# VHH binders against Profilin-1 (pfn-1): the designs that were tried, part 39

Target 1, 132 residues: Profilin-1 (pfn-1), of Caenorhabditis elegans (q9xw16)
Amino acid sequence: MSGWNAYIDTMTAAAPSIKRCAIVGAADGSVWARTEADNVFKASEEELKTFVALFNDVTQVPAKGADIEGVHYVVPRTEESLIFGKKENTGFFAVKTKSAVLIAVYEGPNEVAAQVRKAVESMQTYLNNAGY
Key: E = the ipSAE of ESMFold2; O = the ipSAE of OpenDDE; V2 = 0.75 times the mean of E and O plus 0.25 times the DockQ between their complexes.

## First folded at step 9 (VHH)

Design ua26 (from ua1 with N111D Y112P; framework vhh_7pa5_2; at its last look DockQ between E and O 0.94; V2 from the best seeds 0.00; counts 0 for: unsure alone 64.9 < 65, SAP .733 > .668)
Fold by ESMFold2, look of step 10:
Structure ua26 (fold): chain B 132 residues (1-132), chain A 123 residues (1-123)
Amino acid sequence: as target 1 above (132 residues)
Amino acid sequence: QVQLVESGGGMVQPGGSLRLSCAASGFTFSSYAMSWVRRAPGKGPEWVSTISGSGGSTSYADSVKGRFTISRDNAKNTLYLQMNSLKPEDTALYYCATGGPTPPPLPGEYDPWGQGTQVTVSS
């Protein structure tokens, strides 16, 4: 694997509630790294291309929601470079850097969501500072 | 265990062509974007080209656009780089890797580079 797998491992270690995780190209949604084995992050190239395009105008995302891994999420909150999705006892955080989108899908109550957000934003900041 | 093995390098004259191959095993090759990266003598890694998992999206460094073509054969788990109109400045050790451009290393991160394949473009 590439060194991108170390980023996956760092995020999942920092936030154990993350069940699946991926790093994809911001331009086309192509998969650079993902969780594998029993927790394979599965999304089609077509779905990921649509997903990363949501960052082209995050202000429209709360009205329409977001799909990842064939699951539709309500999006109660977006920020510059961040989308938060929620469905039942699961959710996701996705953050955008210059070249990548980091996606973490988690399970658990609202208090674990902050831990997941912190884990993905920590890697976002590291990549941004390195020009990625 | 993931393995990437580069081959197809050699010595060619300026203006010549070479085709590099990267044999992949130990992971679902078609699910991942793949890149070529090169290291000239005394230089750090330089990203050359990236191709999406399906092969539908490609990108190239400005220094190689129009001369190099990245491709993949997902049935054979193989990545390719067709290099045409080669120049002395293309002389480097070429590596393949999963994903986009080489990420910044995290503390304690292992060295991901294999042996690579040498391309020498001699005047």
Scores: ipSAE 0.541, ipTM 0.800, lowest interface PAE 1.9, mean pLDDT 89
Fold by ESMFold2-Fast, scan of step 9:
Structure ua26 (fold): chain B 132 residues (1-132), chain A 123 residues (1-123)
Amino acid sequence: as target 1 above (132 residues)
Amino acid sequence: QVQLVESGGGMVQPGGSLRLSCAASGFTFSSYAMSWVRRAPGKGPEWVSTISGSGGSTSYADSVKGRFTISRDNAKNTLYLQMNSLKPEDTALYYCATGGPTPPPLPGEYDPWGQGTQVTVSS
């Protein structure tokens, strides 16, 4: 069994407004772990390869937006290792570590978005401190 | 209900070859990257190799590059590791897992590994 599933469980427990999430390889977008059962994360390997490549130059992303699970999100701004987007009542946060990209799709107002961001960034910090 | 069953281990002399198999069930195998991880006696787990869901990209630990080849057959839900030019230091229990390189353990996490398949390289 994958130890990466524990990371999915930790993020979803910390922020219940996360509807779907995944951990993917930073180099190729391959899926390492994702939510399943009632809330499966459905992005294709090709879409994820395109998505993780956005971290090569995050400054260009606000002009184009980003696609996750076939949904186009408006990206208002980015930070060095953070891309986030919004579409109506849904949104996402994606953070990059040395080896991985963590993606969380949520539903709800700005208050729950802040909780989702905190959960994803806490996990990013943990992985960075471990050299991942 | 994810199940991963390793097989193909055995005893070989240095310079020998073995092919390990991992039979997967209970999930959409072709959607997940898969890895081989090994654990030698008295050591923690060491990541060996990863292959993407499509099989289009692979990566290897420096200790096995040029000697081991990871592959998969998505129609059969099976992961493989071809091990050539085996060395005594390759002696370990070998496990398959979903995802990339072995993550650091979270606080309170238990050992996630099953029985694995034993590889012993000695004269």
Scores: ipSAE 0.643, ipTM 0.831, lowest interface PAE 1.2, mean pLDDT 89
Fold by OpenDDE, look of step 10:
Structure ua26 (fold): chain B 132 residues (1-132), chain A 123 residues (1-123)
Amino acid sequence: as target 1 above (132 residues)
Amino acid sequence: QVQLVESGGGMVQPGGSLRLSCAASGFTFSSYAMSWVRRAPGKGPEWVSTISGSGGSTSYADSVKGRFTISRDNAKNTLYLQMNSLKPEDTALYYCATGGPTPPPLPGEYDPWGQGTQVTVSS
């Protein structure tokens, strides 16, 4: 596998509540890396294409929510390069870099969300500084 | 275990053509974007092209647009790069990799690339 898997491992190590994780192309939603084995990230290419397009106008996302892996999430708010959603005891954080979208799906009480966000945003910062 | 094996390289004259192949195994091939990357002597890695898992989306470096075509056969777990109108500047060792452009290295990370296939364009 490519070096992008190291980034998956880094994020999942930083936030144990992350159940599934993926790095996809910001332009087309193509999967660059993802969690595998017992925690396979299962979003389809078409779904991801739609998802990454949400970043073109994040202001509309809270009104309609977001779908990942066939699951609909409520999106309380968005930022220019951040979309996050909630569903019961699960949620996701998605951040956009220059070239990629990082997606982390987590499970647990609301308190774990902060650690997940930190892990994803830390990686976002690293990649942006590197020009990716 | 994941394995990527490049082939199809060789020596050609300027203006010539080559078709590279990459045989993939050890993972769900169709689920991942695939890329070609090349390394010329004395230079760092250069991203060449990427194709989505389904093959529905492709992208190219400006240096190869209009000359190279990336494609894949998911039934055969094989990635291709058709190279036309080759130039001396295309001389490099060509690698295939999962994902998009080559990511920056992380501490402790090893080179995940295979042995590559050599392309030499010379008169």
Scores: ipSAE 0.829, ipTM 0.910, lowest interface PAE 0.5, mean pLDDT 93
ESMFold2 (binder alone), look of step 10: mean pLDDT 78; pTM 0.790

Design ua28 (from ua1 with T50R; framework vhh_7pa5_2)
Fold by ESMFold2-Fast, scan of step 9:
Structure ua28 (fold): chain B 132 residues (1-132), chain A 123 residues (1-123)
Amino acid sequence: as target 1 above (132 residues)
Amino acid sequence: QVQLVESGGGMVQPGGSLRLSCAASGFTFSSYAMSWVRRAPGKGPEWVSRISGSGGSTSYADSVKGRFTISRDNAKNTLYLQMNSLKPEDTALYYCATGGPTPPPLPGEYNYWGQGTQVTVSS
């Protein structure tokens, strides 16, 4: 059974600078798959429920930022199905599909950020094309 | 190593009831949403029900809403599906899974199903 964890493995293989990531339900933020052990994605169910609700109106997010794993990120801008943020040497990309939200937390300079974004958006496209 | 073991299936007449169990090990059970998925003979997988890690949120396929109840016992690492008012159309192998709906296969991957537990509703 490969399950949703195979999607985590595919994204982290495509962008090794991803430190932690998760796939959560778009409706409720419930965890479908996440990185574990030393790379465990530590967001609470309450935090994730709040986070996925940001996609209901992404235009409000830059004014307030976003919280992931108890870390407050500055969100410079958003796109309809993309929220991303940065804090010091860490950052995240989150993309929404019809049924899921994919969240990838990374560390490193702007060059690795571009690779992480590409990995997450490629998976978003694949899932959307599959009706997810 | 994630391990999920389904049990509780059997043969029952229309209108009967069954309670399925899924024993989970190898991961932090309370942190993951859990689903029940079924596969009827000759058909693809159909998502049946989902419950959040805390148990605070549940959802059901329209075909089972009002008849089935999903629940979990995080202290026992066990997921349940109470099935009432069973119909012949509910005949299927039932699987538990972490997370949301069954994901589409990735290029180059084969999706393997666990053993599941067989539910047969027949007069």
Scores: ipSAE 0.320, ipTM 0.662, lowest interface PAE 2.6, mean pLDDT 87

Design ua29 (from ua1 with S59R; framework vhh_7pa5_2)
Fold by ESMFold2-Fast, scan of step 9:
Formats: structure tokens, sequence, C-alpha cells
Structure ua29 (fold): chain B 132 residues (1-132), chain A 123 residues (1-123)
């Protein structure tokens, strides 16, 4: 089915600086869709289970950072449904909906981060409005 | 390209059992959550069940809890749905899909459903 993979395609088309991304279950971190092949999102199910649990109390995240694909990111601050981080020339934005967490990893300076954030937040809004 | 091929449907009497299979190819099967979704005549899609990539987590719609069991064989790239105590209300085309609950359609677009496998429970 083109179901959740179509959502990956929509986000990457909206923000070409996204290197890898995934849509995972908010309850367990299970992968619903992700980029593949040369852009495969490589996080394990156990890492993702730990990651989505961060949304239970985002205020603790800046002190500890976050791990995605085995890479430790510095998280400067969080918002209620948004965790973002930076490590050298890479960064990520992760947003939570009722049922899902959207994770987008990008490469480039802060100038490209705004486009990636907009793509992820736009999809978050759409899914929340659809009851997801 | 991703391919999902459903099989195992048929006609059965109320109280009977059927086992559906979904053969997956074109992606890393064990990394993806998988779902069963059904569509009764004249109705929209109804999510039935989801299993995580590792098989460690399963979820079921209230209408099938206790009667249906979702499972997977990652070595064979195959998803299963064991359906017991079938009811006339279970009559539908059954589809497998990657991911969790059935996603909403993108704006201006409808999700494409494959052929599925027909389950008919005689009254």
Amino acid sequence: as target 1 above (132 residues)
Amino acid sequence: QVQLVESGGGMVQPGGSLRLSCAASGFTFSSYAMSWVRRAPGKGPEWVSTISGSGGSTRYADSVKGRFTISRDNAKNTLYLQMNSLKPEDTALYYCATGGPTPPPLPGEYNYWGQGTQVTVSS
C-alpha cells in the first residue's frame, strides 16, 4: 500500500534538505513508514521506543539530549509536542501527534532547518486534524 | 517496488475459521509495522489489527479482540491473520498494509487499495 509511505514522500518533496525521515507509533516507536535505500532511516525499534517516550516529559530532554540512529544530539530546548536537536552539520525535528511521531533528519546549516520544521509541522497539523 | 499480495480468503459458516496470508516484497519487512484492514460492501476501510516490526507489540480493533490473532514470519516476509469464531459482520475484502492504523488520504487524493482477499461468512 502507498499508505504511510505517501506521507514520507510528501514531507521530503516539501523539504528537499531532509536526508532521512520516519513516521513511527507514538505508543511504541514502531516504524509505520521511513525513507529507504540510499536514504534509509536506520534507528532500531528499541531506540525509537526510548525516543518516543521522551514526549512523556519533554522538559527533561535538554539536559540529556536525544539519540537517533545511534547519534547523540544536543537538544537546546523543547516545546510541548516538538523535540529538535543539532550535531555538527546535521539536525533533526521530531513532532508528536495523537497517534504518531514524525522524525526528520536533515543536513545543512540552520538556514535550511526552517524549511524542514515547516514540512514536519504541516504534516503534524494535518494528522492531528484527521484524528491521528 | 513494494508489493503486498493477500491470500487465504473464502466462504465459511458462522463460527468457522480462516487464516489469511500477506506476502511482502520490495522493502525491509522486519523493520515495518504491518496491519490488516477490511472493507465491507458499501463501507469505508476499517482497521482490524497491527503488529510491530519485531512482533513484540500487537493491537486489535474492539470488534475482533479475542477472535483474531495477527502474527508475522520475518524470515519469510509474511504477515498472517488467524480468524476464529467468524461472524456475518466479518464479511469483507481484507487488505494488508505497511504501518499502523489506516492513514487518512492526503488532500485531494484517495489511498489505493490492492485487490485484497475476500472473506464471506454465510448467514
Scores: ipSAE 0.160, ipTM 0.563, lowest interface PAE 5.0, mean pLDDT 84

Design ua3 (from ua1 with P107S; framework vhh_7pa5_2)
Fold by ESMFold2-Fast, scan of step 9:
Structure ua3 (fold): chain B 132 residues (1-132), chain A 123 residues (1-123)
Amino acid sequence: as target 1 above (132 residues)
Amino acid sequence: QVQLVESGGGMVQPGGSLRLSCAASGFTFSSYAMSWVRRAPGKGPEWVSTISGSGGSTSYADSVKGRFTISRDNAKNTLYLQMNSLKPEDTALYYCATGGPTPPPLSGEYNYWGQGTQVTVSS
C-alpha cells in the first residue's frame, strides 16, 4: 500500500468512533487515501474540490455549512485550519496542513467527538512538523 | 490483492524519450490519485508527479516540469509517464504509488509498490 494508507490506519486506531475518513490534496481535493469496504468514504472528487476550497476563508463557512458525502452539515464555528460540523448523531472534523486535508466522519455523542478531534489534530501536527 | 506493476524502463542517451506504464489491480483505480516516485542510486525517494483520480489535475516536481507528462487510462487501470528530454540526473528506479507526494514515514521506512522499472540515461 501507499504510505498515506498507514495514516488512515493510525487515525482509525486512535479513535475507534471514526466511521469513515480520508486524506485529500489541499490544492484539489484529490483522494490520497481513504477508508474502504464497509467503511468506504464516498465523497466525489468534485465535492472534495469544493470542500477543500472552504479553507481559503474558514470565516464564511458557518453561514454556508459544509457538504461531505452528500450530507449537509451545520458548522457552528470554525478555528484556524479546522472545520467541524454535526448533523444529529453524526459529525466530522477536517483539518488542513500545508499539503493535505484530513477528514474524519464519526458517529456518537459529543464525548466521543473529543477523541476524534484529538486524533486528527495530532496527525495535523505531525504532518505540519514534517513539512506537509 | 492490491498490485501495481511498472514497465517501460530502459537505457537511453541524453535527450531521448521513454514512456513508463503502471498496471493497477485490486482497487477502484479511478477513485485515487496516482503518483510516480523515483529512487536514484545512493539517494532517498523523490516524488516526480501526481495525477488526480479523474485525471483533471496534475502536478510535477520542479526537476521534471516541462519534460515529463503524467496521464492515466481509467478504463484500463493504467498510469503513464511520458519522459522527454531525458538527462543523466533522471537515472533511477521508477515506482508508481497511490496517493499524492511521498508521505513522511511513520515507522522510518518507505514502502513502495512492486519492483519498479529502471531508467538509465547515459551516453
Scores: ipSAE 0.369, ipTM 0.715, lowest interface PAE 2.7, mean pLDDT 85

Design ua30 (from ua1 with S59K; framework vhh_7pa5_2)
Fold by ESMFold2-Fast, scan of step 9:
Structure ua30 (fold): chain B 132 residues (1-132), chain A 123 residues (1-123)
Amino acid sequence: as target 1 above (132 residues)
Amino acid sequence: QVQLVESGGGMVQPGGSLRLSCAASGFTFSSYAMSWVRRAPGKGPEWVSTISGSGGSTKYADSVKGRFTISRDNAKNTLYLQMNSLKPEDTALYYCATGGPTPPPLPGEYNYWGQGTQVTVSS
């Protein structure tokens, strides 16, 4: 079954600057789907559990930053269901739905960042409307 | 490429037991939550159970709670479903999948499940 992997494929097709991507459970950070092989998303279960807990109080995140795949990102600000960060030419967007957190790590300037954000927010809207 | 191969199905009488196995390859098995999903003829897919990557947490559908046990052996890249006190309504093709609940279909797309393993409970 393609399952949640089809959603990974849809996001990476929509924004080719996404280097690694994952869909994880909002409650526990358990991986539902992720990029593999040459584009493997390398976060541990413990790191993801810590990461999804950031959505319990996003106002604290800019002071501390966020860790994804052992990389520390500066988080300039957050929105209620959106955490994003930057480290040099690498960045990420993470959005929370009712049941999931979508994480996309990309590489490139602000122009490609806008495309990545659009891809993850579009998927967030679709999943929320579907009750996920 | 993610490969999941189900086995262990068969025919049993009501009240009987079966243990299903799912052999996984092509991904870091211990990092993924795993689920069992079933599909009875003429019906849509029904989520059965999920286990976290570490095996530290499990969830069950109300219809199977107390009768089925999900487990995993990360050293062998294998997922299991122990099915006890089987009922005729448990008759279905059983599939393993990565992740939690079954995702909604993408617009205009039919999601495929592999061959699965057939469980038939008949008196």
Scores: ipSAE 0.027, ipTM 0.447, lowest interface PAE 5.9, mean pLDDT 83

Design ua31 (from ua1 with T50Q; framework vhh_7pa5_2)
Fold by ESMFold2-Fast, scan of step 9:
Structure ua31 (fold): chain B 132 residues (1-132), chain A 123 residues (1-123)
Amino acid sequence: as target 1 above (132 residues)
Amino acid sequence: QVQLVESGGGMVQPGGSLRLSCAASGFTFSSYAMSWVRRAPGKGPEWVSQISGSGGSTSYADSVKGRFTISRDNAKNTLYLQMNSLKPEDTALYYCATGGPTPPPLPGEYNYWGQGTQVTVSS
């Protein structure tokens, strides 16, 4: 793995409660980098293509929910560039930058969710400021 | 484990063609977007082209549109770059990489690339 893998490492170091994560292209959902081995992010190209398209109109997402790794999540609300979902004690945060979508899946209570959100939003800010 | 090995570079005259190859190993090749990135003498890295895991989506830097074609053979774990109508400004070391555009450097870090394959375009 080349340069984008370093960004996965940075996010997981900042929030060790991230179980799996990926950086994908905003236009097509193609995988640029993801967690591997025991923490492999398991999503098909077609699922990711569908998922990144949700950012074209985030206001529709709470009514339908979102699917990641074959798991259907309830999405309670969205922000302009943020979709997050919950399923029992599992959840995800996904943020869109100019060129990418960052997806982080975690497990744990609300305190854990807050750490994961902070890590993902920090990376979103960094990449947007760098023109990505 | 994860390894990318470029080949196919050489010296060619303006207007000529070359086909670069990148042999990938150590990961599920078909699951990742792949890119070509080049570094000209005295310049930083420039992203050249990207192809999705399935090969269904491609994109190109404006400087190479219409002249270069990116493709992949997932059965052989190989990425290709067909370069036509080569110009002197295409002279560079060419690298393959996983993912899309060249990422920005992390604070306090600098990006260095492996060996790459050298393309020289001169009369």
Scores: ipSAE 0.430, ipTM 0.748, lowest interface PAE 2.3, mean pLDDT 88

Design ua32 (from ua1 with T50H; framework vhh_7pa5_2)
Fold by ESMFold2-Fast, scan of step 9:
Structure ua32 (fold): chain B 132 residues (1-132), chain A 123 residues (1-123)
Amino acid sequence: as target 1 above (132 residues)
Amino acid sequence: QVQLVESGGGMVQPGGSLRLSCAASGFTFSSYAMSWVRRAPGKGPEWVSHISGSGGSTSYADSVKGRFTISRDNAKNTLYLQMNSLKPEDTALYYCATGGPTPPPLPGEYNYWGQGTQVTVSS
């Protein structure tokens, strides 16, 4: 979708270590926009539906982890409207807004993770303020 | 040919009220989310408020919450901003803006802007 693709571009420009990302509907996990081509975000519809449902009770997520693109991530803890995970040199940050869930997958050390988190949380704040 | 024309600005004393209007044409208004953005002298653009195409979702910058109300009349292709309890810091050019059927980009990146209407709050 062309309009929502601008938000993908903004996040990836702010944190170049984001390898793949998507904006999906909070209610159903439907894809509004995602990275494409060589950086295609390839989570299945079923997986995304399951993933966004995790935000119904984030306190349960650390006990079971989370799956994105067929990869199981350890989730060390959660915050209100934030789920993040690590697997080896790969990680993700996912934040929920009023209507959307933003998911960013990155590769790199903790310094890179901090930059990615900041980019995703900045976009979360903007979209919440815009009513999304 | 998207066109946005703001009106309703003026001079008021602190504590006063103004109602801004934005007349939209050249697109299916009800399909597009709309925003109000302001720019004070010497400052960059500041996002003020947002409303979804249906009007079912609204949001406000912290600086204006509780004082400003955004609304729209899709039958008239018009966006409104009701401004109450105005403060000197609200003095700015006010623009209506849209990015299309999805939320607009960050302030300064909107695809379409109006001409602006000046609001001056002074004692």
Scores: ipSAE 0.014, ipTM 0.193, lowest interface PAE 7.8, mean pLDDT 83

Design ua33 (from ua1 with T50K; framework vhh_7pa5_2)
Fold by ESMFold2-Fast, scan of step 9:
Structure ua33 (fold): chain B 132 residues (1-132), chain A 123 residues (1-123)
Amino acid sequence: as target 1 above (132 residues)
Amino acid sequence: QVQLVESGGGMVQPGGSLRLSCAASGFTFSSYAMSWVRRAPGKGPEWVSKISGSGGSTSYADSVKGRFTISRDNAKNTLYLQMNSLKPEDTALYYCATGGPTPPPLPGEYNYWGQGTQVTVSS
């Protein structure tokens, strides 16, 4: 089985500026796939459980920000199924599907951010269309 | 590098029990959710059960709730499925996988399965 790791490979190939990413369960934040080795996505299960719960009411997130891998990000705004944040030269995009949350951490300027967002949203659309 | 090796299947009478094992290597086992998936003759894959990396959350398909228990031993990199009150309809090849449900295939890709472990429930 190629598994969920093939999804990680597809996203990182589409947006090479993704430094770390993961696919986690929307219900519990459990890790289904993630980047490994030099690019290991380091968020704890407890942190991810807290993070995916943010999608229950994304309107509250800009006031509080979000934590990923022990880093606190400023979240300037949210969309119904999208949370994104910034911290200096780093940022993330997280999108929710029916059953999963895709999280991509990147480094670089706004042009890089646009590519990462596109890659993550394309995968979100694919998974939603497949019933996930 | 990710390797998953299933074992513990066999033939059993209705009402009997079996315990399946999945030996994992090549990744940080304790960080990954794990699932059991089965494929009955002539049917597509059916997700059976999932356990989080810590073991703190579990979930089950309605067809197996109350009869099957998923567990893991992170020190041994091993996933288990305790199957009780087995029924003829539980007859299938059983596979373990990382993550929750089996992902849909990406465009141009195929899902490749290991051999799995065969469970046959018959009188």
Scores: ipSAE 0.402, ipTM 0.723, lowest interface PAE 2.4, mean pLDDT 87

Design ua34 (from ua1 with T28D; framework vhh_7pa5_2)
Fold by ESMFold2-Fast, scan of step 9:
Structure ua34 (fold): chain B 132 residues (1-132), chain A 123 residues (1-123)
Amino acid sequence: as target 1 above (132 residues)
Amino acid sequence: QVQLVESGGGMVQPGGSLRLSCAASGFDFSSYAMSWVRRAPGKGPEWVSTISGSGGSTSYADSVKGRFTISRDNAKNTLYLQMNSLKPEDTALYYCATGGPTPPPLPGEYNYWGQGTQVTVSS
């Protein structure tokens, strides 16, 4: 059994406005861990495979947007290992490490977005330093 | 059940070399990344280097790049750190660390660290 759920718990404790999140393999979008029950991360295997492939060329993403859980998000810009989007009162941050992609969907105003971004980027730094 | 035992520390003069070893047991060593972390007197822990489970990928702190080399022998369940051109600033207790059986350890978590081996660099 994967103990990756502890990392999800760490991110959600740091940013309680994260409604759903997942840690997936960077190569194939396979789910290592995700939120469940009332906060289940609902992305399909096919959608996640498509999503992680966006990191192969992030410069094309703002023109097309990104789909997560069947929801189309406007992506205003990207950074080398960061894709983020917004749709009204919801949004997401996704960051790529060497082996993983962390995806966090949140709800709330812009103050909340900054906290979620910090939590996800902190975990990205930790996992990269650990060789993931 | 995870057991990590470091060895190879000692006293050397600036410019000297040491090779640290970490004997691992209680988990599938070849499947998980391994790290070296050090703690200097009066300071918090500083990450030094990480190597992937297969050994195909390595990373280093800027302070040790070009001087230290991390490696592993999966047949022997052993992690190594070759330290060259040692400086007084490298004086610290050196620990090997892993995420335990599955993921890497959380920041600040010490449950999957070895006992440490002391490295002292002084003239």
Scores: ipSAE 0.015, ipTM 0.204, lowest interface PAE 7.3, mean pLDDT 83

Design ua35 (from ua1 with T28E; framework vhh_7pa5_2)
Fold by ESMFold2-Fast, scan of step 9:
Structure ua35 (fold): chain B 132 residues (1-132), chain A 123 residues (1-123)
Amino acid sequence: as target 1 above (132 residues)
Amino acid sequence: QVQLVESGGGMVQPGGSLRLSCAASGFEFSSYAMSWVRRAPGKGPEWVSTISGSGGSTSYADSVKGRFTISRDNAKNTLYLQMNSLKPEDTALYYCATGGPTPPPLPGEYNYWGQGTQVTVSS
């Protein structure tokens, strides 16, 4: 296993409502680690390259939304290193560090969303503190 | 079930060349970025190079830029590192890994390294 798989495992253990999750390169969206099998995070390299480029100017994202795994999400607002969105009963949180973008797709109500956000932001903080 | 097997190392004189290979199995190779990482005796791991799943994007450590070339053959599930103009400082055990630069270990966790392939540059 890669060391990035431990980050996937930690986030999914902290927030069991995460259905699919991936860690991708901030520069190009290349996949470093992801959930597999019945929970495979299935996004094309082209889609992920487009997605990580959204972090170059997050203020434009609410007007356009974001696409993950071929699903178009409404993005109500952004923060400089955080993009999140909703579509019906599903949602996602994506956070950027210097080197990586962590993406978690979840299902459930607002209480569940808060737990998922906390899990992803905790990993973001850990990586940022380590210079990643 | 994921396996990565490095090969192609050896002894070479300064200025020489070597090509390393990494045979991958047990996962969807073309979907993952792949990296080369090295560990010199008594030192921690140093990231060398990364290539995206499609091969469309590459990156290199400053110490190897212009001398090393990373490539992949997705039909063969194989990663390569062409090493030219080798220097004594390149002497290390070389590993391949899925993903980008090796992350810091989480509390209670350890990064795993396979057997690797030894590169020795000496006269």
Scores: ipSAE 0.626, ipTM 0.827, lowest interface PAE 1.3, mean pLDDT 89

Design ua36 (from ua1 with S30E; framework vhh_7pa5_2)
Fold by ESMFold2-Fast, scan of step 9:
Structure ua36 (fold): chain B 132 residues (1-132), chain A 123 residues (1-123)
Amino acid sequence: as target 1 above (132 residues)
Amino acid sequence: QVQLVESGGGMVQPGGSLRLSCAASGFTFESYAMSWVRRAPGKGPEWVSTISGSGGSTSYADSVKGRFTISRDNAKNTLYLQMNSLKPEDTALYYCATGGPTPPPLPGEYNYWGQGTQVTVSS
């Protein structure tokens, strides 16, 4: 059993509106864990490598947007170590830790988005405090 | 469901070599980083090595650098660990795991990797 799957389960339990999520390596976008089966996170390793590279300069991201699972999201703004986007009623939050990037795709209104952001940022804080 | 079956452990004398294998099923093997983790008697788990999904990147714990080599065969869904110049301190149960470096424990949660494969280095 993968210990990183427990982190996926923890995030989805904290915010049930997360439809799909993943934990990937910050350096190369390699998947450490992701949701599977009926809620499989579909991003390719190539797409994830491109995505994690966005954290090298988040200030450039709003001008270009971001692609996750072949879907182009509008990124209205970024914060240090945080990229988020929207497309209709779907959105994502991605946060970078020392060694990982956590990505959560959700569906729902602004209240749902706030809860998803809280879950992802709580996990980011936990991992950073653990040295990850 | 993810299934990981380790094999190749055994008893060797110091300076010997062993090659461990991990047969993986239940997920898209080539899309995930894979790791080797070991647990010595009376100690907690220690991360040993990680390889990216493509095999293009590898990393090693300081204690095994230069002696161990991690590799994978994505056509066979198999992960390997070639262990050379084995030391008594390498004695442990060895587990393969999906994903990068061993995650820190969640509050109230534990990582269980099943049986693993036993490596004993003793003269």
Scores: ipSAE 0.228, ipTM 0.595, lowest interface PAE 3.3, mean pLDDT 86

